VHH binders against Decaprenyl-diphosphate synthase subunit 2 (dlp1). Designs and how they scored, part 11

Target 1, 294 residues: Decaprenyl-diphosphate synthase subunit 2 (dlp1), of Schizosaccharomyces pombe (o13851)
Amino acid sequence: MSFPFASLLKRPSAISSLLSLKKPGSWSSILLKAVGVLSRDSRWHSDLLKMLTEEMDSLNGQINTWTDNNPLLDEITKPYRKSSTRFFHPLLVLLMSRASVNGDPPSQQLFQRYKQLARVTELIHAANIIHINIGEEQSNEQIKLATLVGDYLLGKASVDLAHLENNAITEIMASVIANLVEGHFGSRQNGSVGLSNERTILLQSAFMPAKACLCASILNNSSQYINDACFNYGKFLGLSLQLAHKPVSPDAQVLQKNNDILKTYVENAKSSLSVFPDIEAKQALMEIANSVSK
Key: E = the ipSAE of ESMFold2; O = the ipSAE of OpenDDE; V2 = 0.75 times the mean of E and O plus 0.25 times the DockQ between their complexes.

## First folded at step 6 (VHH)

Design c19 (from b4 with S53R S102K W103T; framework vhh_7b18_3)
Fold by ESMFold2-Fast, scan of step 6:
Structure c19 (fold): chain B 294 residues (1-294), chain A 124 residues (1-124)
Amino acid sequence: as target 1 above (294 residues)
Amino acid sequence: QVQLVETGGGLVQPGGSLRLSCAASGFTFDYYAMGWARQVPGKGLEWVSYIYRGGDTEYQDSVKGRFTISRDNAKSTVYLQMNSLKPEDTAVYYCAREPYSKTDTEGYHYMDVWGQGTQVTVSS
C-alpha cells in the first residue's frame, strides 16, 4: 500500500524522522537548526508546508488518473521522498529573506512572494532528483511516468515564476534548470571529453543554492552588495556540502587537500554573512555553515 | 531572443587603438556580468577582460594597462577600449554573458551566451 506523497511533507513525524536519523555531519542536523529559527514564527513553516502539501496532493491526484496505480507513483517519487536535501532550498530562501531585511515583518504580498519563490526552488529540486534517478533497471512505464512527473513539476515551477512578475528572478531560476541539466551531463565524463570537475560541481551543487539565496534578496530590492553576499553564501554552502558528502579518499594527500578546501568554503560562506545584522536568521545561517565542517 | 552583437573590429597598425562595442538584447542586461574573450589564429579561446554587475573589472595580465572594459546599462552595451595594440593581439574578439556570477576556477569565467565575433588585425 502506497502512502500519499503530500502526507509525508505535512506530517511533523516525517520531518522529525528525517531530523532524528541524524548522524555526525548529516544534513538532518543542519535542518534541525534551521527549523529552530523558523518555529519561532509558525506562519513561515506552516504556510510553506501547506503550500508544498497542496501542490504535491494535486500532483498525486493527477498522476493517479493517468495510471490507476498508486504504487507506481510511490516508486517514482521515492528518490525525492528519501532525499536528505528535501526542504533545503526553501529553508535557505526563507532564512535569507529574513536576514536580508531590517528585521521588520514583511507585508502579506512580500510574504506570499517569499513562499512562492521557496515553492519554485523545491519543485525544481524535486524534478531534478526524479529525473536523475531514472535508470535502465526500471520498467518502460516507470521511466515514462518519472519523465512526465519531472516535466509536470517544472511546468508548475514555470507558472509560479510567471506569477512572481520579476523578470530577473525568472531568468535566474530558469538558468538553474539549465545548470542542473548541464552539470548532470558533465558528471558523465568519458575519457578526456567533458566539463572540468570544478565547473561540474558549480553547476550541480553550488549554483542552485547560490541563485535561490540571490533571488530572495532580489525580492527585498536589496543593494548589489547584499545580493552578492547572498549569492556567495549559497555558493560556498553548496560547494562545502558537496565536498563534505564526497567519499573519503584513500590517498592521504588528497584527503588533506580536500579537508583544507572544505574549511575554506565554510569560512567563505560564514564571512559572506558579515554584511547582515546579528539576528536569529543570520545565526541560523551561521550554524548551518558550521554544521557542514563538523 | 537573447543576442550579443559585436562591432568595431578592423585593421590597425602596431601601437594603434580600437574600440569594440557589444550590443545586448533579449535579457535584463543590468543583472549580468559581461566579458570579452579572443581566439588567436591557430590557438584556443582565451579570456581578455571581465566587468561585474557593480562595475568592478578584471583583466588578463597581457592586456593590463592597455585595455579598458566598460558598460552602459542604459544602452545595454559593453565596450572594450584597446590601446597600444601589438601584433599578438590579432584575434577574433567575442563578447560574452556570465550567468549571474564569476567562477572561482583559476581565473576561468563560465559564459553562457556568446556573440558572433569581430576580427581585429594588428599589422603594418
Scores: ipSAE 0.000, ipTM 0.169, lowest interface PAE 12.5, mean pLDDT 73

Design c2 (framework vhh_7b18_3)
Fold by ESMFold2-Fast, scan of step 6:
Structure c2 (fold): chain B 294 residues (1-294), chain A 120 residues (1-120)
Amino acid sequence: as target 1 above (294 residues)
Amino acid sequence: QVQLVETGGGLVQPGGSLRLSCAASGFTFDYYAMGWARQVPGKGLEWVSYIYSGGDTEYQDSVKGRFTISRDNAKSTVYLQMNSLKPEDTAVYYCAREPYSRGDHYMDVWGQGTQVTVSS
């Protein structure tokens, strides 16, 4: 049984309520089958499912250790636990890592580095969701705890980045943290910070998937040509998802303009994949992009 | 082969106008943010203006209201319209590509530059 992956990407409001999981490995298995990345004799696909399951379980285990004795911590982590975007960046890292390799399965050492990078992206994403959901309706104790939980997750990401021993990836992922904070202030303080609308959207929604894909390519020692392609795929995918999630305009002219822009973003993402051979990982990335628009 | 070629510089009197052009080749121009930076004699490199792939623009405070950046994706060209020029605008102007559209005006691929001299 395959999960309706295309349906999920086309209906972001339905996705947000549907992906509140109690068994993470089941979700990743269904998602990968739906995208069509699994093959009968592939060690890589088996290892990819194992990697996603192990990292998801590890992160959830740590969160559960904090929350099992404290209902306040359970409430603080709830926005992340209910998020439809859980493990989306790890999935992109692993698919892009596979697509940017010349068809052969990676070494054990390289596979562990993919796993570490995927975990870094999820820790940063989780921290961001927890921090941006801090509101004035919460108690001072809740605000303090949410801040500390997010900071703890960023600390874990920093340790994993140090263990990757790649200065370029460390700088890029650190810049993602800065991008997310700057983007949040841009949207919250419209007109007072001086950020353009496009810059704010790029910072909030595009640069994280873009830089996740870029870093996966860097782990493979890919050329700048391939690195640029990976970044552009992630960027345009992020922009397309942000626009698709935006409420539908009642103005027919605005709706048509937004639909045209969305189609352009999807085609740009798909075109960025032309540098890769026609393997299962590329086909999966093409299907992900194509299912955002119809 | 990635290339940026600037034209349009020259000598102009204070209060005058110039239009700089930058012709790009060797990459998918419309995917990238483009900018202008200038090297002032006796000072360092400073950012002037930035245009995102979707058309949003940003300007350094000292040029706001005087300079206008624009792009023509069909021609793979970015422009800088410079009005009400001041002696302080005298510099070598560089066209630059922002490789990863970071939004912090980090520019990677630079052209050869075009000299703008504002003097009586």
Scores: ipSAE 0.473, ipTM 0.753, lowest interface PAE 2.0, mean pLDDT 76

Design c20 (from b4 with S53L W103Q Y108T; framework vhh_7b18_3)
Fold by ESMFold2-Fast, scan of step 6:
Structure c20 (fold): chain B 294 residues (1-294), chain A 124 residues (1-124)
Amino acid sequence: as target 1 above (294 residues)
Amino acid sequence: QVQLVETGGGLVQPGGSLRLSCAASGFTFDYYAMGWARQVPGKGLEWVSYIYLGGDTEYQDSVKGRFTISRDNAKSTVYLQMNSLKPEDTAVYYCAREPYSSQDTEGTHYMDVWGQGTQVTVSS
């Protein structure tokens, strides 16, 4: 009945796995900094991350009601509940919202919009994990349940997007759903008609964090220059994480090429942040990027 | 500001070769995937080749094995090496940039910045 974001923040080892970090303590430092940044606004009396977890717990309760606590639901949702990427996109949205502010202090209305966007990204991510983990081993009943649960989550995301009343964000987040499906097809392609490995990686791993960061800056009415910087940070971070999680190649030339590409992606993510003032949110995003190659 | 300038087009006989170059300026070149598209006079635009950030490449079926796309990030330049040219390759060739808000679907590419084009004519 719960997907606790706050609990995830208290488990550095799980987060360290997400970022391929060698030292769990380094991720703990980054999380403390991120939480500190998000909670320093004196106008907000509630922890933004706590509010997000309460919203997600409410949604999880609705799904359990719809399925009448069906035992198959545990099996269908297990890939998402065990995922190290759970709540990663919400964290990026919240940090990027702080980094891309146009000088004005956030209002209560803007705070609610940040939270709502963060929730949308997690709903889409959860639906994707559930859908892509439908496999040949599952019964027809399990396949049907997984399909419907994922569709329900996408339906809830669509309603939340409508309530944001921003056509650009709606179109961008809808395109994320298409990107994730295209990437899944690309990873299963056979023969000369298949997608390239890099295109498949962009679709599955890069465009989701890229577009999440972009939408956060759009909520702040940022310039196109800042929007592009946010997109590129998320894109290169996503590419870096996927490459860092790839199995070590036994071929020395391939390993060297992959290490060189990884360093380039990490540096590009960090360089994308140069447009932001040197505030704690920028420093937290910089440390997240640095952690991928360490 | 943001600009793509193509060079290297011209008249060539069937079976010949040409190398097209595209010089980019006004944006961080190595942040973007780049492509080549072509337009036959009076007809629609079709994509030719695409190169991703890490160097992976894609080609339209009709040019596969004959054309090679490459990039030089230090020079902010993308290239298209065209070998074994056919009369059907006659077109205006455009260099193009992948948009940050790409809504690509499998088998299609959307581009947001285009060059002025360079004419390639394959004729005896």
Scores: ipSAE 0.221, ipTM 0.620, lowest interface PAE 5.2, mean pLDDT 76

Design c22 (from c2 with D30S Y31T S53W; framework vhh_7b18_3)
Fold by ESMFold2-Fast, scan of step 6:
Structure c22 (fold): chain B 294 residues (1-294), chain A 120 residues (1-120)
Amino acid sequence: as target 1 above (294 residues)
Amino acid sequence: QVQLVETGGGLVQPGGSLRLSCAASGFTFSTYAMGWARQVPGKGLEWVSYIYWGGDTEYQDSVKGRFTISRDNAKSTVYLQMNSLKPEDTAVYYCAREPYSRGDHYMDVWGQGTQVTVSS
């Protein structure tokens, strides 16, 4: 079946019932909590759901048309379509864009730039999931199709980056693609390039949300102080999520240490938001961070 | 409020050892990567070593096997143990906070530096 979570998000009553069943620490749980907070501003709730679900569904439909509805396409896109990390980075971009301008409504042109940046982050994320799920056991046709689909999504991201007309954002988002690949090699036994475990974690899990948040504040021409705060929120949030999803250690000492580190990362993410006034967007970002340690 | 203070520099003979200490204050030390860099006359500023939150380390090729970086999160202190010192190691050594680890040696907080002289 098609991606059920995206379909469910289009129905407010279904979202309300699902919130009571969410599991702590999951990306889906985080997204549902953020949507719940944003639902108090009906304009943001409607725009966010429409952008995140309908645009991604449209893109998948277009790819199906170009591949003559190849049945292998469903298999290679399944890791992304069923991913609980779907829509996470667009959500951070939109919330951080609001927070970094004190929540004042953006001009129509600036709002379109926020949407373009949000779309770029989801396209890069989708391409990464598709590419990293390519295995040696897959057929040559599956490998070729997955490679081309991922490349196409990166091509679309490049076009959206060009339309933003901001060299700093283009450089930063391009570096995310490199970070994700370098991190993948750092985590593999026969693909190790001598990276430390901590650097590998930063590359795989922290730099994407960090740089997404940074780019959102750059779109608002924020000060370096605000840019750094946005980067640190995303960085510590990413580190928190990676640690929260790590297998539970049987060693009580290691478990205690990891729980203490997790609390520290969550508090650092939250403290990074102290530079912003207490508006809806900041409250949603605080709730996202709090949901990781629950 | 955020500051780094280096100690432990001095004069040492070739083949000798020194331990540098860097005391950090004003931030949550355990969540930041820390590094050492040195200003070598004629070479400019160069990075020596990094230590990440979990204790993983990275070293410049020229010091690998001779220098050891370590940290004590309870004391908010980072150390650089320097063994088999060479005249070429003569420099002002700086402790730095590396918040982004971008690979461009970006640093947001520096210490004042401590002089290491290897002679005779």
Scores: ipSAE 0.015, ipTM 0.417, lowest interface PAE 7.2, mean pLDDT 77

Design c23 (from c3 with S53F; framework vhh_7b18_3; at its last look DockQ between E and O 0.32; V2 from the best seeds 0.00; counts 0 for: pae E 16.0 > 2)
Fold by ESMFold2, look of step 7:
Structure c23 (fold): chain B 294 residues (1-294), chain A 120 residues (1-120)
Amino acid sequence: as target 1 above (294 residues)
Amino acid sequence: QVQLVETGGGLVQPGGSLRLSCAASGFTFDYYAMGWARQVPGKGLEWVSYIYFGGDTEYQDSVKGRFTISRDNAKSTVYLQMNSLKPEDTAVYYCAREPYKSGTEYMDVWGQGTQVTVSS
C-alpha cells in the first residue's frame, strides 16, 4: 500500500477510516490524523502540499532528463517516495507557524516564507533518505546517482535558505544536515558499551523536527521563551517517534524502561505546548503527540 | 538567573568514596544534558562524565567502573558517585550544562566547583 497524500487532503472524513487500518504508533497513522485536522483549513496546507508534490515531481523529471530516463533513478528515489514521513516536517512548520504567530493571521508575504521553510525541510529530508539508503551491494552507477541526486536536493534547499534572508535560520537548518550526517556515523559505530545511543537518536531523529519547529517561530520573531518551547516540542516529538517505532522487546525490563521513557517524551512534548493559546494549530500538535503512543 | 551549585567535595583516603551533588536553578532542568568535568592540577580541564535527559551516560576511560553519574529530574539535581578513589582523582570538580539546541556537547553554564582531595 502507498500513501496517497494529495488525494487524502481532499477527503478529510475518509482519513479516520484509513487510521483504523494502521498499526498504533505508526508514523502513517499520526500523519493521516494530522492531515485530517489540517484539511479544515485547506488554504494553509493544501497550497503548500500541492506545490511540494509538483516540485518533487518536477525535480524527478529533470533528473530523468539528465540521466536519459535511467531506470536506476526509480530505485534510488523509492525510499523517499515510499516513506511514511513524507511531508511530516512541512506540516510541523505550518502548525508551529500558526501556533506561534502573534495575533492576527500572517500576511501573504509571511505565509510564503513559511512555505519556503517547509520546502527546505522536505528537501533536506528527501536528500537524507536517499543518501542513507546507499547500501553495500549497489553498483557504482547506483552509488553515484544516489549521491548526485541527494546533493542536488541539498543544493536546492541551500538556495531556498538563502532566499529566506535570515542568517539564524540558515545556520540552524544547515546544522540539521550536519546533525544527520553525524548521526549516521554514530549508528555505524554503535555496538559496544560506551557509545551514546541517546546522542545518536538526537542527531538522527530529534534535531530535524526540533530545528524545523524552532525556525518556524523565528520567522514570527517570537520571544526566546516561545522559541525554546517550539524547539522542545519538536525534540521530544522526534525522540518519542523514534522510540515508538522500535520493535517491542521480549525483555520485560527493557520493555518497561522504554514504555516509561516514551511516556515521559510524549508528556514533555505536550507540556511544551502550554505556552500557546488553545487554538486549532495547538490542538493539532497535541493530537500528533497523543497519537505516538496509541 | 541560571545557576549550578556543587556540593559534596572533601578530603578522603585512597579507596574511599564521595558523592557529589549539583543543584540546578533558573532553567527547565529536564530538557538539558548535564555533565561533570574536573580541573586536575597541571593538566587543565577534562571531562569526567555526561548524562542525557533520557538517562544514557558516558564516562572518561579513567573513571569507568568507579564513577556513576545519575540525575533526579524532580529535584533538578545531577549526582556523581565516586568510588575507589585514587590520588590522581584529586581535582576541582565542576557541574556543567550543555547549551540548549547546540547538539555539539559544548557546555555553556558552569558551577563554581567543589574540591575533591584524595590523600592519606
Scores: ipSAE 0.000, ipTM 0.205, lowest interface PAE 16.0, mean pLDDT 77
Fold by ESMFold2-Fast, scan of step 6:
Structure c23 (fold): chain B 294 residues (1-294), chain A 120 residues (1-120)
Amino acid sequence: as target 1 above (294 residues)
Amino acid sequence: QVQLVETGGGLVQPGGSLRLSCAASGFTFDYYAMGWARQVPGKGLEWVSYIYFGGDTEYQDSVKGRFTISRDNAKSTVYLQMNSLKPEDTAVYYCAREPYKSGTEYMDVWGQGTQVTVSS
């Protein structure tokens, strides 16, 4: 992702001006389309992404208070705050929720469950970014603070999962936490954990968006067929993003092979959406996939 | 509806070989990792092998070097070639699709399995 997606969500009054300067099919046009889908619902003024931004800011404020405004907190949260993937999983949850109910607006109770699931995905994602960016170059104080902050976010996610009162979703999202840690060990310099390269990539990059999309479908009591479609969209989208952000090979044959695989992953993600009616949420999900293969 | 049909089991002498087949339907086979799990009489289900959709393979330590997993996407079929069979390999073998939950403890089985008996 070459686009600072999360920074646009911090200033709603500036977002439209920034988005209007971007070409169709870019991340900014995809965000605008997603915002358009959200704004067509009477719930737009309670919009999910704005709520999550406010909640994440509130959590950061609490941690600042607990640490007596420790300046190291800004340093350990920078990788997350500057991440182009901030709020990516909540966006997928919201769009997938809209697509999997044939575009009909959800009940207030169901919409609250979408918000809870989206929050869980963002808390897990934030914790993961903070934890994986702990390095040997950091001070002992920074390492301790980053560990505790990430643990707190995971604890908060666990409480939110309990409140969803859905055992399947709880187990699936708990498995995401395990997946991310296992995948990190597989990618280390001393990665003698016995994982295959393909398993490591799936664990690090694919299962999080796959399971986020799957859980949105489960909240709608969708069939196994629809659940599979949601899982596959997220999985192939995650794989395509990982491959697209892989360092460019100097070997032309390797580069061509990777480009061909990327196109296959994007097409598999798009094909997974064929189960959904051609509504704006589906179109937004299609454009997200297309944006990766540019 | 996900359907997995296991075949190829039977009675074989120690040191013998068998090839198991799993015919899959009800989902896009090419998109999923596929595996084999087994249940020894009186024990729980245990993972044997996985093949990922890009071709990487993984094996339980007790079967490494003896078993080989493979897949044919055109036929929506996964295979397990079992060589140098031991009495301890006696079990019902189940074909499994990539589970939504991670780990060998979360193996989902969809079919009736195929019985493998290694005995004199």
Scores: ipSAE 0.689, ipTM 0.872, lowest interface PAE 1.2, mean pLDDT 80
Fold by OpenDDE, look of step 7:
Structure c23 (fold): chain B 294 residues (1-294), chain A 120 residues (1-120)
Amino acid sequence: as target 1 above (294 residues)
Amino acid sequence: QVQLVETGGGLVQPGGSLRLSCAASGFTFDYYAMGWARQVPGKGLEWVSYIYFGGDTEYQDSVKGRFTISRDNAKSTVYLQMNSLKPEDTAVYYCAREPYKSGTEYMDVWGQGTQVTVSS
């Protein structure tokens, strides 16, 4: 079974229909708008959709083959398929890649590297979602399958990283995998030996987008100043998203505090973008940040 | 220009105290985690303590209970209060910006270091 999202992305009309059905200002709407921004630069939109769809379909097909179309596959992948952050990281990579370009448009080779990095981020994200949703309520078979599928995705990501032939990026993105796992363990430890809450949040939610954005910048051979900005945008965006998705506290004071923190994160994300020229990619990133606080 | 400048090192007797300061300039200080690392003669660089942008702190096990890291965002300064110093704490101490990942390998801005010597 092809990922339903892939079928929707193959038809421009379907994308339009999705856009029309989405509430203005919704997260999905903002992301679609951002994709649209990229599409104005000829190669970005079609390549993104195609790349992401083909990769995920291919992987799904392979896994289905191995599992003889095990219906549990649908169950274990459901959290990812329903994730609001599906394809989000690739989008950030591409937007940041565009925003951080200095001078001439990227070469075809560099463009391919952007796409490859985008794939890596999505594979890691997918794997993480599958792994972290493993619970005690699941059967042993489900647990095993989820573990293996996630591992396979990480393996694929690792191969893609190797193909980038960039040791810095490989190191950074590989560390994301470790960060996510570390963050997962940190959340379970209520004891004196546990990670700080802030570190846990960074590990679980912020380092992925931060490092993804950083790597996009690195591909462009950007200065440290630009690299820092890219990282910080992703970091604060990730923090914002994490906070925005928290359950609403019935305590008004807590709610206000959270809102203030959220506002701060969003503003910091936006401030990080100040280093970029005023181009559509920057604007898209700005809008993404703004949408989190709404 | 991004810069970190350490101060406060020196010679102290065992059991003594020192307070290191690191003044940061050239970047938005409150957006970054800051850390202290040290290099013992003949050994590799090791992290000592981190303070995140939100104020949470972490310490190497060997310094827990003795060292305290703090920051003043208004002054763009990070501090390391070192109490109950031991000869084993003798090292060059470096302040560093830690933006990307915990660990010395991802610290991207370093001070020049300050020598701390604990000796009778």
Scores: ipSAE 0.018, ipTM 0.309, lowest interface PAE 6.7, mean pLDDT 82
ESMFold2 (binder alone), look of step 7: mean pLDDT 83; pTM 0.837

Design c25 (from c1 with S53T G54R; framework vhh_7b18_3)
Fold by ESMFold2-Fast, scan of step 6:
Structure c25 (fold): chain B 294 residues (1-294), chain A 120 residues (1-120)
Amino acid sequence: as target 1 above (294 residues)
Amino acid sequence: QVQLVETGGGLVQPGGSLRLSCAASGFTFDYYAMGWARQVPGKGLEWVSYIYTRGDTEYQDSVKGRFTISRDNAKSTVYLQMNSLKPEDTAVYYCAREPYSSGTHYMDVWGQGTQVTVSS
């Protein structure tokens, strides 16, 4: 499954001008609205752009280094480099980190931890996209290289998790890797692994944004009540995006039911944000959720 | 604040039926998957069934076809209907809020448990 957040890369800003790869995108007006909300807080806007630029440059540099010596790796990494979901989880981590603080800017150390967590989520996401695009039509060498590239990215994520020195976050992010693999097998084997359809969707689409948001609040030493709210926002946002991306049913009753479920998921995501003060980060998270149902 | 309260356990003969209820309070019940687990004498804790927010269900192989999990969101209650009970089903049954983890996390909310005894 893909989400259409490529318009983040099309933002007229320093990050847009530094990135070599841009996907013209579905949802561009939606992300421009969310970016507009963030831009009203110039401090937050600058921090977000700096983080996204630095992490993207690092990841692009690594991928380009590999592809310079092996054209086959360009093909293998292309699905990620063209993905509309790039930087979606880092964006959620930064917004949720800001929203779960009492309006105070983070310390330099805490801000670096936010950036490390954001990087971890993007490394795991990149590895997942590369792995799920391994197909039967590929050569044995292509399959081996795609597997190794994904494994390398997961290895880098493990190092970054170790540097965070937070056992709860390490366990949660490791569980995301397990969730993505389990969800992939549930889908590919047409239910033969004993997973329900709802669990398969949660594993593939909901747990990663849910756990990314949860870990952001854990970095802020938030209460369990706030942690639950962050998890639920990410979960319902992920479910909303999965359902919105699903092909439109020709059956009018099924279409109506799916539209009703989508509206419920969007409202649940928005309601989960009620625990936060009405600051720019919360407004951006609300706008992201609202945008899914439009 | 957050709590789960199980009721409905008891003594039943083999082949009998029991319905367990779990009343939830202190959280938005509709947002969470719910499950049942049991502690069997001489064995560890084992999961029995899950019900997800849209009504999908999963069962342990040993209870499939005999047990039915259901939920009533208006009453914030989850149920376990147990039919064709066997002596091997004797256990303390726990209701739990399922965080949708890969198994690297514990269930985040548990009830106190209710005893089910299946004997002649």
Scores: ipSAE 0.466, ipTM 0.771, lowest interface PAE 2.5, mean pLDDT 77

Design c27 (from c1 with D30S Y31W; framework vhh_7b18_3)
Fold by ESMFold2-Fast, scan of step 6:
Structure c27 (fold): chain B 294 residues (1-294), chain A 120 residues (1-120)
Amino acid sequence: as target 1 above (294 residues)
Amino acid sequence: QVQLVETGGGLVQPGGSLRLSCAASGFTFSWYAMGWARQVPGKGLEWVSYIYSGGDTEYQDSVKGRFTISRDNAKSTVYLQMNSLKPEDTAVYYCAREPYSSGTHYMDVWGQGTQVTVSS
């Protein structure tokens, strides 16, 4: 399934239209609820979009300083700008932060930490998309620019991680960068010995949302059990999305096996949320998981 | 409380078969990857087999084609079917849980072990 959250959240008219929709069971309904949860406190929604916009503007300014208004910048950032997964990880971080908060509304300082974590996840995700789209077809100049853009975004993520002042989160998010690289190597080898398909998918697609959700619960000083639940929600959601996007097999037995595995992943994601009270953030996370099986 | 209990070990002749079972309790079994490791006489702990939450499996080279790992989430149980057993397979076999299902084989919960002896 496609998740155009990034494009949708970037367009005020599209957001306004979504907030007025009455179509149950559609992606528009899910996005409406997710946006509604985040926009109950205007700081969450507007600040996140502002942070990501400012980061892209800073990146463009820095690169233009290095490349003298290089038109290749548009080309090398296009895979990320067109990605349906933009803002997906920030959305999960913010929803999970809401779902896992214990007691009174979080302090202003804790809200700032949620936003920093959300930004870190998007910077790492953007760097990954740019780096994995470097191909042999590209010129040396294009390869250099794509490499530098990705490195710059990772550098910015490192600064934001330092400002969180939480060693566990820093180590976890740094390990995401390693996971993404390892998964990419496994994928490129096509049938490489020593890696299962599930391990490759975990590294490429599941550990990012898993560790993002884990870090959100760590910011809330949650118990180990709640941390495990958050990790597993993100993990199974990531596995579900990757499996759901695979081409439909013409082999009926393979198709049935994949459908059974997908159902298992969706049910595991949903069961992970049982630790939370039935609030809007939990309901939004449940609907996201349920949407994968439709 | 979190617990893993192994059963199915015993004495068998070379070329024989055994099926080990590991019953899990106190946690949501379906969330976790599970593995088997063995303590071979005169050697340290050796990883044997691993199963991810979706059912993908990994095996140590020495057991490939002879051992099969499987899981039953409804019963919260992981199995190790051991065929064509060799004297070198003699060991205490431990069931273990991997918390992050990362395939690094870092295990946080272990069973007490079950003895497998292969001798003529």
Scores: ipSAE 0.545, ipTM 0.792, lowest interface PAE 2.0, mean pLDDT 77

